Miniprotein binders against a2bj90. Designs and how they scored, part 20

Target 1, 235 residues: a2bj90
Amino acid sequence: MSRSARRKTSALNTVLRVVEVFASIQGEGPFTGTYSVFVRLAGCNLRCPFCDTRYAWSLEAGKPLGVEELVEEIARYEPSLVVITGGEPLLQRHPLNSLVEGLESLGLRVQLETNGILPAPARDEQLWRVYHVVSPKDVPVRVPGAKLHPSWVDYARATGRAWFKFLVANEQHVREVAEYVAKLGIPRSRVYIMPLTPEKLDMKELLELHSRIASLAVKWRLNFSPRLHLLVQLP

## First folded at step 3 (miniprotein)

Design tH1
Fold by ESMFold2-Fast, scan of step 3:
Structure tH1 (fold): chain B 235 residues (1-235), chain A 80 residues (1-80)
Amino acid sequence: as target 1 above (235 residues)
Amino acid sequence: SEVEVRIEIEFSSPEEAELAAKLIAFLAKELGLEVEVTVEGNRVIITIEGDPERVRAFLELLIILAEEYNAKVRIRIITR
């Protein structure tokens, strides 16, 4: 039958450059606290000054793994959530859709973390059906080249499966985020603010920063994302 | 400011070049870019003009594609 022939002729849809696969707790965003397997894909289209995962910027940092092999590895962890992150996962869009199809066939929930520069999924992509946490870098942190693709707003409205997570250091940043999401028509209920940690903080400083940003989230009526893994010292 | 870039990618077969050209056109459309893509035997010739950051993102995707096929890439930047 055609299935094996399709696999042979669609090599681009079956191999991913993978930096690491590990089990942890999702520390950020709407699924904070969930037992998860993290799949970090190689390659990134930004060079953020505050990036925690610079080792994943190059495609050479990733090892080629077949989609079927990766699905089996993920399934062995029996996760409540599969978090696909990077680099920028959408740089490997074609084989990523195949990975999502495999994971969905096993009933696994999938969350993608993306910088939102590349377009949101189309209705005929497997990626249309999974959760997305979009982390824009054009406000308030102003990373060069980091303009959010407008299709993400349409996707969020159409599906209810996208949230927007912003790094903030102070109240002026929160004000800029509030103005940005209002201008784009992003519902407040889909917006998270998260502490920007530009240097190594001790645990007291890290907790104090979390407290300050959480208080601003209450004041501005936005959702708050911790960086829980940093507080509990998990990867 | 806008830039114009010409890219030539050499594949191991004409069949791979044809498939790659279709994928390249799809990636350009996904980034909201207009590109000229032509196939000459086992080579794909791409001309793109646009916003520097979008062009950079597109080039990074092309590098991924070229690596998957173990293809040779040649890039020429044309200033306007």
Scores: ipSAE 0.000, ipTM 0.150, lowest interface PAE 17.9, mean pLDDT 78
ESMFold2-Fast, scan of step 5: ipSAE 0.000; ipTM 0.176

Design tH2
Fold by ESMFold2-Fast, scan of step 3:
Structure tH2 (fold): chain B 235 residues (1-235), chain A 80 residues (1-80)
Amino acid sequence: as target 1 above (235 residues)
Amino acid sequence: SEVEVRIEIEFSSPEDAEWAAKLIAALAKRLGLEVEVTVEGNRVIITIEGDPEEVRYFLELLIELAEEYNAKVRIRIITR
């Protein structure tokens, strides 16, 4: 049996642990404002103190769904973008490649959101062909165990299909990000800074935080990511 | 009856080995398996003890992970 044939018969290649599927507007990163379907996969390899989706940390938080069933469900929304997020979606890498294959066969644009601890896609993976927003947790937020895999920088340079999105609270964080990306050789055009939002902010405080971080993005010549869904009260 | 299996996975780089060791440990914990994971350069050494069916399932996961990284796998049964 060939590798491909053997993988097709594996339960791991046909079933994903899915926490939720819903339509919304992408509020973050390079595709901000796009009508999207969000697919939240279960499981995470980090325990970030600021995490908003702690309910997705366990693999058991997800319902098992077949790849074909999930593709059909996503297609019914007729989205401009499919956002695959989690936890950490790359923990389910093998069935995820099958999902991406199905979505691309329908002409759907796919974006993966990942913490970047697991390696970037290889050229023979379906994941090689889609967009990736990498959210490093080693700088500036310093989550234990959160080292960015160096292959993501190589993937970004080779494909132009990866961006790096950093959570920042102040100018010192932006300085740390600027030093980090310069050291790794990540072009500033591929870098987004995004407000690190505390759990309890009213709308005025949230807008003021966005304004401050956006001003820092201009000053440091980096891209700015809002959290648009928080500002417009969408999921 | 329980089995004990030692698996060695040789990666192309020490960075891949260290990262894989963390993923392997996390997977084992979620499956309730007793595992010891050690990194020696570009090699990850795993010792698993448990129910044969659970060990077999975990071994299949490790083989798929190794294939993804074009890594070499050696398996030894410690207890017959």
Scores: ipSAE 0.000, ipTM 0.128, lowest interface PAE 19.8, mean pLDDT 79
ESMFold2-Fast, scan of step 5: ipSAE 0.000; ipTM 0.117

Design tH4
Fold by ESMFold2-Fast, scan of step 3:
Structure tH4 (fold): chain B 235 residues (1-235), chain A 80 residues (1-80)
Amino acid sequence: as target 1 above (235 residues)
Amino acid sequence: SEVEVRIEIEFSSPERAELAAKLIAWLAKELGLEVEVTVEGNRVIITIEGDPEDVREFLEFLILLAEKYNAKVRIRIITR
């Protein structure tokens, strides 16, 4: 057996704690509008006050699934994009690399959603080759314990496979994001601002919020991410 | 001597690829370069033929454009 075949066989024995797997449309970030399968991994290293997926915070919220089983389940949806999210997926880094290897073997495009506290992928990781949307929680609405790992900026510059997505409620938040990304040397082309949506908004309020944040994106020359799934009432 | 370079740029969407292709074609014309631009889904395929100095300057522009549009770039150099 070749080295590659041995590595793949070993990876198939790895397990992930998975909260849910479902098909939807990617509503956020650079791949907005793409038919996707979402894989929500259990566990998180933050406790954000505005978190809408608190049910995923504990590793015990996840069912153990083998990498091979999970790859087969994802493949049945025939997605254009596999979105791996959480909690914080990088808490399960070792089996996550194995999952990515399996998905790439099938020609599937993979995007990871991460809070960026844990280090960016190294060149020898499978994760080096996939897309990453980093959601720093140290600006503009600062979360205790949050700090972007500096390796994410280096990874973005080296690969062109990372973007930085910020939740914003008003122009002051956008200003703070602009100052933050300028200080770190993050190109504006890699930056998305996205509406911070309160739990209860009617459709008119949701659209008005999207309009305001989009207008600020134009004014500040940043990319805009909608929360499209909320506007079209999908998961 | 002239060089021929083939560049593939993969964008996030077919719409971005079409817009980028039009911008690339326009700038090549402004710079007096012979450029063939083809769009295949979300990919823009560019073939440039010309003097090494002019080709290098245009490649630098394409790299900056790809960065602005969050796109992936592959370059093949064919020397005549």
Scores: ipSAE 0.000, ipTM 0.055, lowest interface PAE 25.7, mean pLDDT 81
ESMFold2-Fast, scan of step 5: ipSAE 0.000; ipTM 0.265

Design tH5
Fold by ESMFold2-Fast, scan of step 3:
Structure tH5 (fold): chain B 235 residues (1-235), chain A 80 residues (1-80)
Amino acid sequence: as target 1 above (235 residues)
Amino acid sequence: SEVEVRIEIEFSSPEMAESAAKAIAVLAKELGLEVEVTVEGNRVIITIEGDPEEVRLFLELLIYLAEEYNAKVRIRIITR
């Protein structure tokens, strides 16, 4: 087919609504401490009461950027990891697959942050090949509409490229997480518990909360995720 | 108070409309929303009833889906 016709077809899948692109340290999950570029996509299918990125909820919050332009912008940072987050990145699934293809072509490692309501990647998607940190919101803090799609458990078992990260405030929350992952058959090695941080904590309170949740992770034989960027005061 | 909104999405073909209607029904179920979805030729007609914030979220997702299909969207508020 002609270059023009092929270009038109690819263009339908080559624009993303982007809120921000910035360099920082990954503060959470299995890649904690990695020099990363964060790409925040617009739009979210939840309205969590504890959300600190409410400015990204609307698709209108994002500027339209071409995939090629965005790949070039990300590459200028020379990151060890590209973290694609949002809102909910899977709302822009089709152009997101094109972005992932472009980033992988440059040898860049990609991690997606998702709430897991939308289905996990299929084998024919570029997203199948990258890392995913799934943050379910149906347990322990129940957000209306936040049911984890069962395909994420199958994806995690099939690929070894997904982890499940849960916000917890106390031991009862950890117990509920342990019961939830056992019922779904999620291996403990793929489970992280992370402090649910209220917005108004001083540094001493933040460290004490981290210590308490880390101790619970040891007790319950789960992995611990800090919120390192909060402790070192990075975005 | 709850809001009731009717949305009409016009696609290029009946097959696209049927495909979109199935996707919309799955999305509504995932969000826990009470949604009625009907197909009339090239048009998908959606009636949503619920909390204004939940309805707004669903509308944003529908607009995104419609843009992927290059479909025309018409929204009518039928709340009294």
Scores: ipSAE 0.000, ipTM 0.203, lowest interface PAE 14.6, mean pLDDT 78
ESMFold2-Fast, scan of step 5: ipSAE 0.000; ipTM 0.187

Design tH7
Fold by ESMFold2-Fast, scan of step 3:
Structure tH7 (fold): chain B 235 residues (1-235), chain A 80 residues (1-80)
Amino acid sequence: as target 1 above (235 residues)
Amino acid sequence: SEVEVRIEIEFSSPEEAEYAAELIAILAKQLGLEVEVTVEGNRVIITIEGDPELVRAFLEWLIALAEDYNAKVRIRIITR
């Protein structure tokens, strides 16, 4: 069988297009500070002007890796958390469910990072049982085509396994987030605001931005997510 | 500024075609595009209409998806 034919026969369930796999500290969201292995999947359905990972936008940016091979690579790091990110990981939903199954069979904790445009997991998916950090791009940053799928709110209420992380630059953005989550019925306890970091900030400017957004989180009674990896200069 | 595009993609199996059609329909709708997707054996036939920038982003993703499956793509642009 040719290599191409093998790829085709396993593509739907056992092969993922992977940009990179690396160990670091989770710098964002509810698991900030956790020793993690990051699995960056290729492909994205958005073109955010503030995107840090434009190199992952194309599916062609990823190398085809078998699920079993990827599980073995991840396991060698002995991580406390496996962070599956991208691009948009749900574009590769079928083989992603197989990856999650393999990782959970080893007792590894899995967190998915998603823009929330594609539907939340159904009960019969392996993805139903893992943690999800949803980063809506319709508010406050208003990326075209970035409407949050309503099933994510239902999933969060049903499971308690989803949080919503919003990029904010100022108090007006925080106000928009507060109005958005109130309208959708998202509990404030599941909402994180995170600094929208423009290019070319020095360390002092980066820390000052973090301080401002953290203060707004206290004022508005929302959770705060740093970008810790940027502050400690990790990937 | 609205455009209509007809795309045909030939996959190696009906199962691949069916999976791709489902994902294509969901994604196009989430982008606010009008979409019609039909499956004929191992072929997926797509007609999509909407904002040119969103159509371009969708086509870029769709071409990448087709390349991942080593599928054959035919695109026809309908001017309005």
Scores: ipSAE 0.012, ipTM 0.255, lowest interface PAE 8.8, mean pLDDT 81
ESMFold2-Fast, scan of step 5: ipSAE 0.000; ipTM 0.282

Design tS1
Fold by ESMFold2-Fast, scan of step 3:
Structure tS1 (fold): chain B 235 residues (1-235), chain A 80 residues (1-80)
Amino acid sequence: as target 1 above (235 residues)
Amino acid sequence: SEVEVLIEIFFSSPEEAEKAAKEIAELAKRLGLEVLVAVEGNEVIILIEGDPEKVREFLEELIKLAEKYNAKVIIYIETR
């Protein structure tokens, strides 16, 4: 390889494998209702049976995009919030830190969605400075291999920038979440329960499920997350 | 089936990272693999997909290279 060709290949900007970029309303968690751009990264370290985004499981599903190009694409939407999701975004941790740096330089608010299996950000990472919604898969839905990394609880306490969101179908699930949260010392103010929505629910069934889970949130003194995009039929 | 691999390698300095990235790109070319190599500070990030046997050969040589530099390696593998 020529010297010029070598410099070109090794001097590539940080790249991410990206499945899709689209504008919508954040339907879940503490920023529900916010005009957002969603960036779905490829690759996942779990195979959840209830997963709605199986097409993102493989790193091959993503197109390689340079961080600068992706920042420019996101900025064109003029979003109030950038939601970085996947797969599991932390599988691409280092280029993700570079993306966050670029987005923050433009004054954009960033939220990461993560399964919490990989460690929480360290203080010297750009990811330390953004918001995180952690969706543990070890309770109550119990996905094989899905143990929450304990550093996420420490991160939440240290920064106030992490929340824990749990998929629940019934009151037994809510009880398991409440016991889990108490055992780990996660503050209830940082905990959301969200309806586990089977495919093929009609709109009446979907609304009834939301109502039931919201009632359980009140009863158990936890926060409630809707799946608003499903109720208003957005992506 | 093909495999997809994301590799993060942490070096002691940006200069070592840049030098290692060039060696890694040459290794991929020698093995007939298409690879994306990015250098950010002390880190080299590699995204690779392809034939499992060729990827395995690449990973074996990559680990030896990382050991030579006393670099830390994190490898994420997805199989189909």
Scores: ipSAE 0.000, ipTM 0.151, lowest interface PAE 16.3, mean pLDDT 79
ESMFold2-Fast, scan of step 5: ipSAE 0.000; ipTM 0.160

Design tS2
Fold by ESMFold2-Fast, scan of step 3:
Structure tS2 (fold): chain B 235 residues (1-235), chain A 80 residues (1-80)
Amino acid sequence: as target 1 above (235 residues)
Amino acid sequence: SEVEVEILIWFSSPEEAEKAAKEIAELAKRLGLEVIVYVEGNRVLIAIEGDPEKVREFLEELIKLAEKYNAKVLIEITTR
């Protein structure tokens, strides 16, 4: 192998475009309330109109960081959970597997947040072993191009390491989610509904929206995800 | 200055991915570019480094190839 080819192979395996790394509390999904380090990767394959992280849409928004440096930076926070999010982190799948391997070698728990358009992990990927919160954007919010890859349902059934988190604004959305997950055979125990929050809610409005969606979760026998970080004013 | 580009392409099958990977390697050879091509199931990973104008020509032809296969493409560009 040439030196150029070896360097290219190493870069493909070991460099990620990272927008930000910060400590906070996981505010969403099955690990709500956990002290976490968030790693926001650059690039996204969707343009959701309700997106609150539009600054991460472009790959150029990310700084190139070596996997080894990133692992060391994350480890210094001593987190209970590493949340890898973005954009869409699976766009950087190859070096992401290397990052997961490094984090697992330190005994760190990893959760990936993904829109589920790209295929679920294969058994020979390091990503097979970590937790995934899949946020489909085809139902109920109908983002163009957002079809959930069917392999995520198979992955969830095979591993018990995937949950499906849906943004909902009203009861009609919850009904659509219930029908969608029933047709796909996703167990209700793996399903979370979360408030679709407009950009300009005050704290009273935010609490009222959370209360309304939580009540719908009880009515429809689904799990509820808050947006806890918004309620406690953390990033 | 040179650019480094990492490309990920998803095909409908592993067989299509292998066939496309060979076409991609031949394309790079015709353009005088060194390219690393990995086939990972139905996915093809490409790493390329070189002159911006030659890389641009490669990317234009690669996009045409991907369209022929109805494949999904992600391109990451880093300037060195």
Scores: ipSAE 0.000, ipTM 0.135, lowest interface PAE 18.6, mean pLDDT 80
ESMFold2-Fast, scan of step 5: ipSAE 0.000; ipTM 0.140

Design tS3
Fold by ESMFold2-Fast, scan of step 3:
Structure tS3 (fold): chain B 235 residues (1-235), chain A 80 residues (1-80)
Amino acid sequence: as target 1 above (235 residues)
Amino acid sequence: SEVEVFIAIEFSSPEEAEKAAKEIAELAKRLGLEVVVLVEGNDVIIFIEGDPEKVREFLEELIKLAEKYNAKVEILIETR
């Protein structure tokens, strides 16, 4: 085995390709309203038609940053929560585990946003210890190539550190989500429905959509996630 | 024009996966391609972008390598 090949694989273990790092308020999911630093990793294994972050699809869209440098950058924001998102963060799993270790050593709370196609963390990973919001793309808006890895359901039951978040536009979508989670045995307490927001809604339309989806969440006994950052005009 | 390909290969053991990942990185280097190769337990995950002809040669050799290991190959995304 050549030293160049080993050097390249070793670099992947300590370097992340990062699109952006910024402070904002977590607008979605179980930690809505929390002062957070967002770390957007490059690369994605899906090409969703409703994707807002197409600029992050390519791995080469990210700047290579060492794990230690990234930990220092994040720490300067003094966040209550570090949100690691992308693309699909689990594409960079090995250096991501190292990043999580560094962040946890500083007492920082970490949340991962993932499409759930790649397996859930194993017990010996640092990722096993942090929070995960899984956004399956097999329902209700079916994306080619998307299939939730079954290990995510077991992880959620074992740890209580995973939630499942679904983009919905109407009641038929909510029905499909309810059927999907029932078949997989996902507890309703771990399920969020969130408005699928078309491009360029005005504020009145955005609020009306939120109201309608929230009403459906009550009707179907599911949790509701806003897209708070859109309502308050934050990144 | 360039293409993007995402590949997942499942090997029989983590040891085989690590060995194969190194061979895959060498193959990409020989073809002048930049690839990201990740090893996750039994799985080797490859993300590659580049010239369609070189990517094609890479995929042909990769399939032969996977056959040698009796490994399962999934090509998740091929985009432009």
Scores: ipSAE 0.000, ipTM 0.174, lowest interface PAE 15.0, mean pLDDT 79
ESMFold2-Fast, scan of step 5: ipSAE 0.000; ipTM 0.168

Design tS4
Fold by ESMFold2-Fast, scan of step 3:
Structure tS4 (fold): chain B 235 residues (1-235), chain A 80 residues (1-80)
Amino acid sequence: as target 1 above (235 residues)
Amino acid sequence: SEVEVYIIILFSSPEEAEKAAKEIAELAKRLGLEVEVYVEGNRVAILIDGDPEKVREFLEELIKLAEKYNAKVVIEITTR
């Protein structure tokens, strides 16, 4: 192997900090209802006040796992979908590309969940070939530092492999999302609105919130994402 | 209190990025910090979590290293 080829596969690119690996049903987005393995990577470049996975914010929350070991662990579940989430998975971009390569070599379907602050994949990345659910935090929730990188819109148009999922609490939020996606030229077919769920909801309140946001999705001609795992009490 | 830091450094070439990444890893080891260093072409991404005073010393030396390479640095610091 040439020196240049060896550089691209350096030891720095073969280890991921992993918080947890578990099987569940994808509860959100375009693949709702799919039997999935979730891989939560450590580290995040945001501190969202509504975040329900604050335990993944720190790199210290993750255990170092080799890419090959992680691929083997995921494969044992025989999933229909591998969901790579975090924190922010793109903080570990280079070893993540190696993970994706290993998973694709086994014929596994991969979905990345990202806040979209870091650039979309380039054509020469393994990440170019997989599905992405981008969750912007600049609209409507206005998290500081959370500006969506414009390359995600270009990536979505070029590949048809990105969707944009927005947390909404009310109709004003949906209006802001509609204006935002229109301004950026994001097709409505690629846009999901999802209930922003407060910590104190009982099951009746959770169902009522889902019903309200779903009704707004119909009214505004946007796609609706449930939080199905919350409704069926799965992780 | 602990701090978390995300750093991107843009170098003039992939060769300089790889060389700098090794120097950065050695610097972290010397200061007793656990850091994660990722190389992507001419870009080096660094993730740090730790004691604020050690992180500050690391950042000061990192900025000097970036200046040596005439590289562009972007730093985001968050507190736990």
Scores: ipSAE 0.000, ipTM 0.131, lowest interface PAE 18.3, mean pLDDT 78
ESMFold2-Fast, scan of step 5: ipSAE 0.000; ipTM 0.124

Design tS5
Fold by ESMFold2-Fast, scan of step 3:
Structure tS5 (fold): chain B 235 residues (1-235), chain A 80 residues (1-80)
Amino acid sequence: as target 1 above (235 residues)
Amino acid sequence: SEVEVIIFIDFSSPEEAEKAAKEIAELAKRLGLLVWVTVEGNRVIIAIYGDPEKVREFLEELIKLAEKYNAKVTIEIETR
């Protein structure tokens, strides 16, 4: 292998395009309420019309940052959870595995948030060992190109480290989610429904939407994810 | 006290799978269990949630039905 190829391969494994790093409370999913550091990676393979983080869609939105520097920055916050999100973080899969290795070496708990279009981790990846919240966009919200990779169901079954979080606006959406997870063989214990929040809701409207979706979660025997950060006005 | 069960049953034909799926859905309704039943080609996928004793009764009848069709059953059980 040439020196140029070696250098390029090393850079791909050790540099991430990072949009932002900040401390907050995880507002969504199975770790709701946890003091977390959020690492938002640049780039996304979807263009969801309801996306709150459109500024992260382009890889150019991210500053190049070495894995070692990022690990040290995260560690300074002393978080209970490191949330790696984006865009779509699996677009930067190779350096992401290196980041996970560094964070685990410090005993830090890692959660990845992914749209699930790209394959689930293989057993020989560092990503195999961390938690994954998969947010499918093929059902019920039907984003073009958003097909869930079937390997995520196998990964969830094999590890117990994946949950599936669905954006829902009404009971028909919940029915579609129930049918979808039944077809894929996903246990209800691993399924979250979360309010699809339109732009410019006031606090009363936001609470009413949360209440309606939570009631549907009880009715359909699914887990409920709030968007807690919106309710408490954190980033 | 509730249990979650995911069951895959592989039949010899799509027609058998569709017929069996209807029988399975009817059985679940009679037992008062919350059940999602779907068909994917030759495969019937069942997601069931409920009381352990009722789920056990359902599984016993399901096994008999699968034996009648000479179908392959795979069961994944999660207890709460």
Scores: ipSAE 0.000, ipTM 0.103, lowest interface PAE 19.8, mean pLDDT 81
ESMFold2-Fast, scan of step 5: ipSAE 0.000; ipTM 0.135

Design tS6
Fold by ESMFold2-Fast, scan of step 3:
Structure tS6 (fold): chain B 235 residues (1-235), chain A 80 residues (1-80)
Amino acid sequence: as target 1 above (235 residues)
Amino acid sequence: SEVEVWIAIIFSSPEEAEKAAKEIAELAKRLGLEVEVTVEGNRVEILIFGDPEKVREFLEELIKLAEKYNAEVYIVIETR
């Protein structure tokens, strides 16, 4: 008699482990300055020493939330952009595709933030049609286990919907990024360097760091991503 | 420079979980990876130790397998 039990997998495949949902300004990458709703998914396949969101590392940090309920919650904010981040959102790939489908049905623009270890979307995935900011952790920060999946380069070339964002602290890091993207054949036009911000910086130090990394971006002919939310003290 | 990977996969039924667990163990063996596979009801838990490159290849194939079963996959990668 229980239809619910027979549909358990279907219901499970439409449930995401969500840490938080909040409105803010996208402070990073190609959509910097956009009024956005951030959806932070639980779980991560890395343990980066410089991670700002360690609270999202565990799957237990996320509460189960149905895709339909989450779509309705996001829509109430009337965002110009939905930023799906984590942890690593591709760990919840199947229900994530369902979320993207629901958001696109409302005409909402979607951007994923991913570490790029898991494969890029296939053509038959809803994720194929949305924007991706890939943040490799194998260079220059050299996080153990962090290897960019080569399919992300092919995806970026095929769709024009992926960019690569690298955390950098100094010119040697920028040199390593330049060599890395050249070896992989990533166009410089799709590459962003972003300040690697230590846990404790005052506003003057934060601005000075931004200025130095921006100057290096000009010198090396790469795009620059600020961490705008840190500069204007938003989440 | 080995990595430790914990994976949890949730299937539609215990029968699917047991069948998938056997396929997962065979996949790890083919790739020369040491793996511990545990089945608890609909849930398959996997602990892997090994080379990051081989682990990446295993994860790609594992995700394809999970998609075939329409199952949920959760992965945590840690340095030992």
Scores: ipSAE 0.000, ipTM 0.166, lowest interface PAE 16.4, mean pLDDT 79
ESMFold2-Fast, scan of step 5: ipSAE 0.000; ipTM 0.142

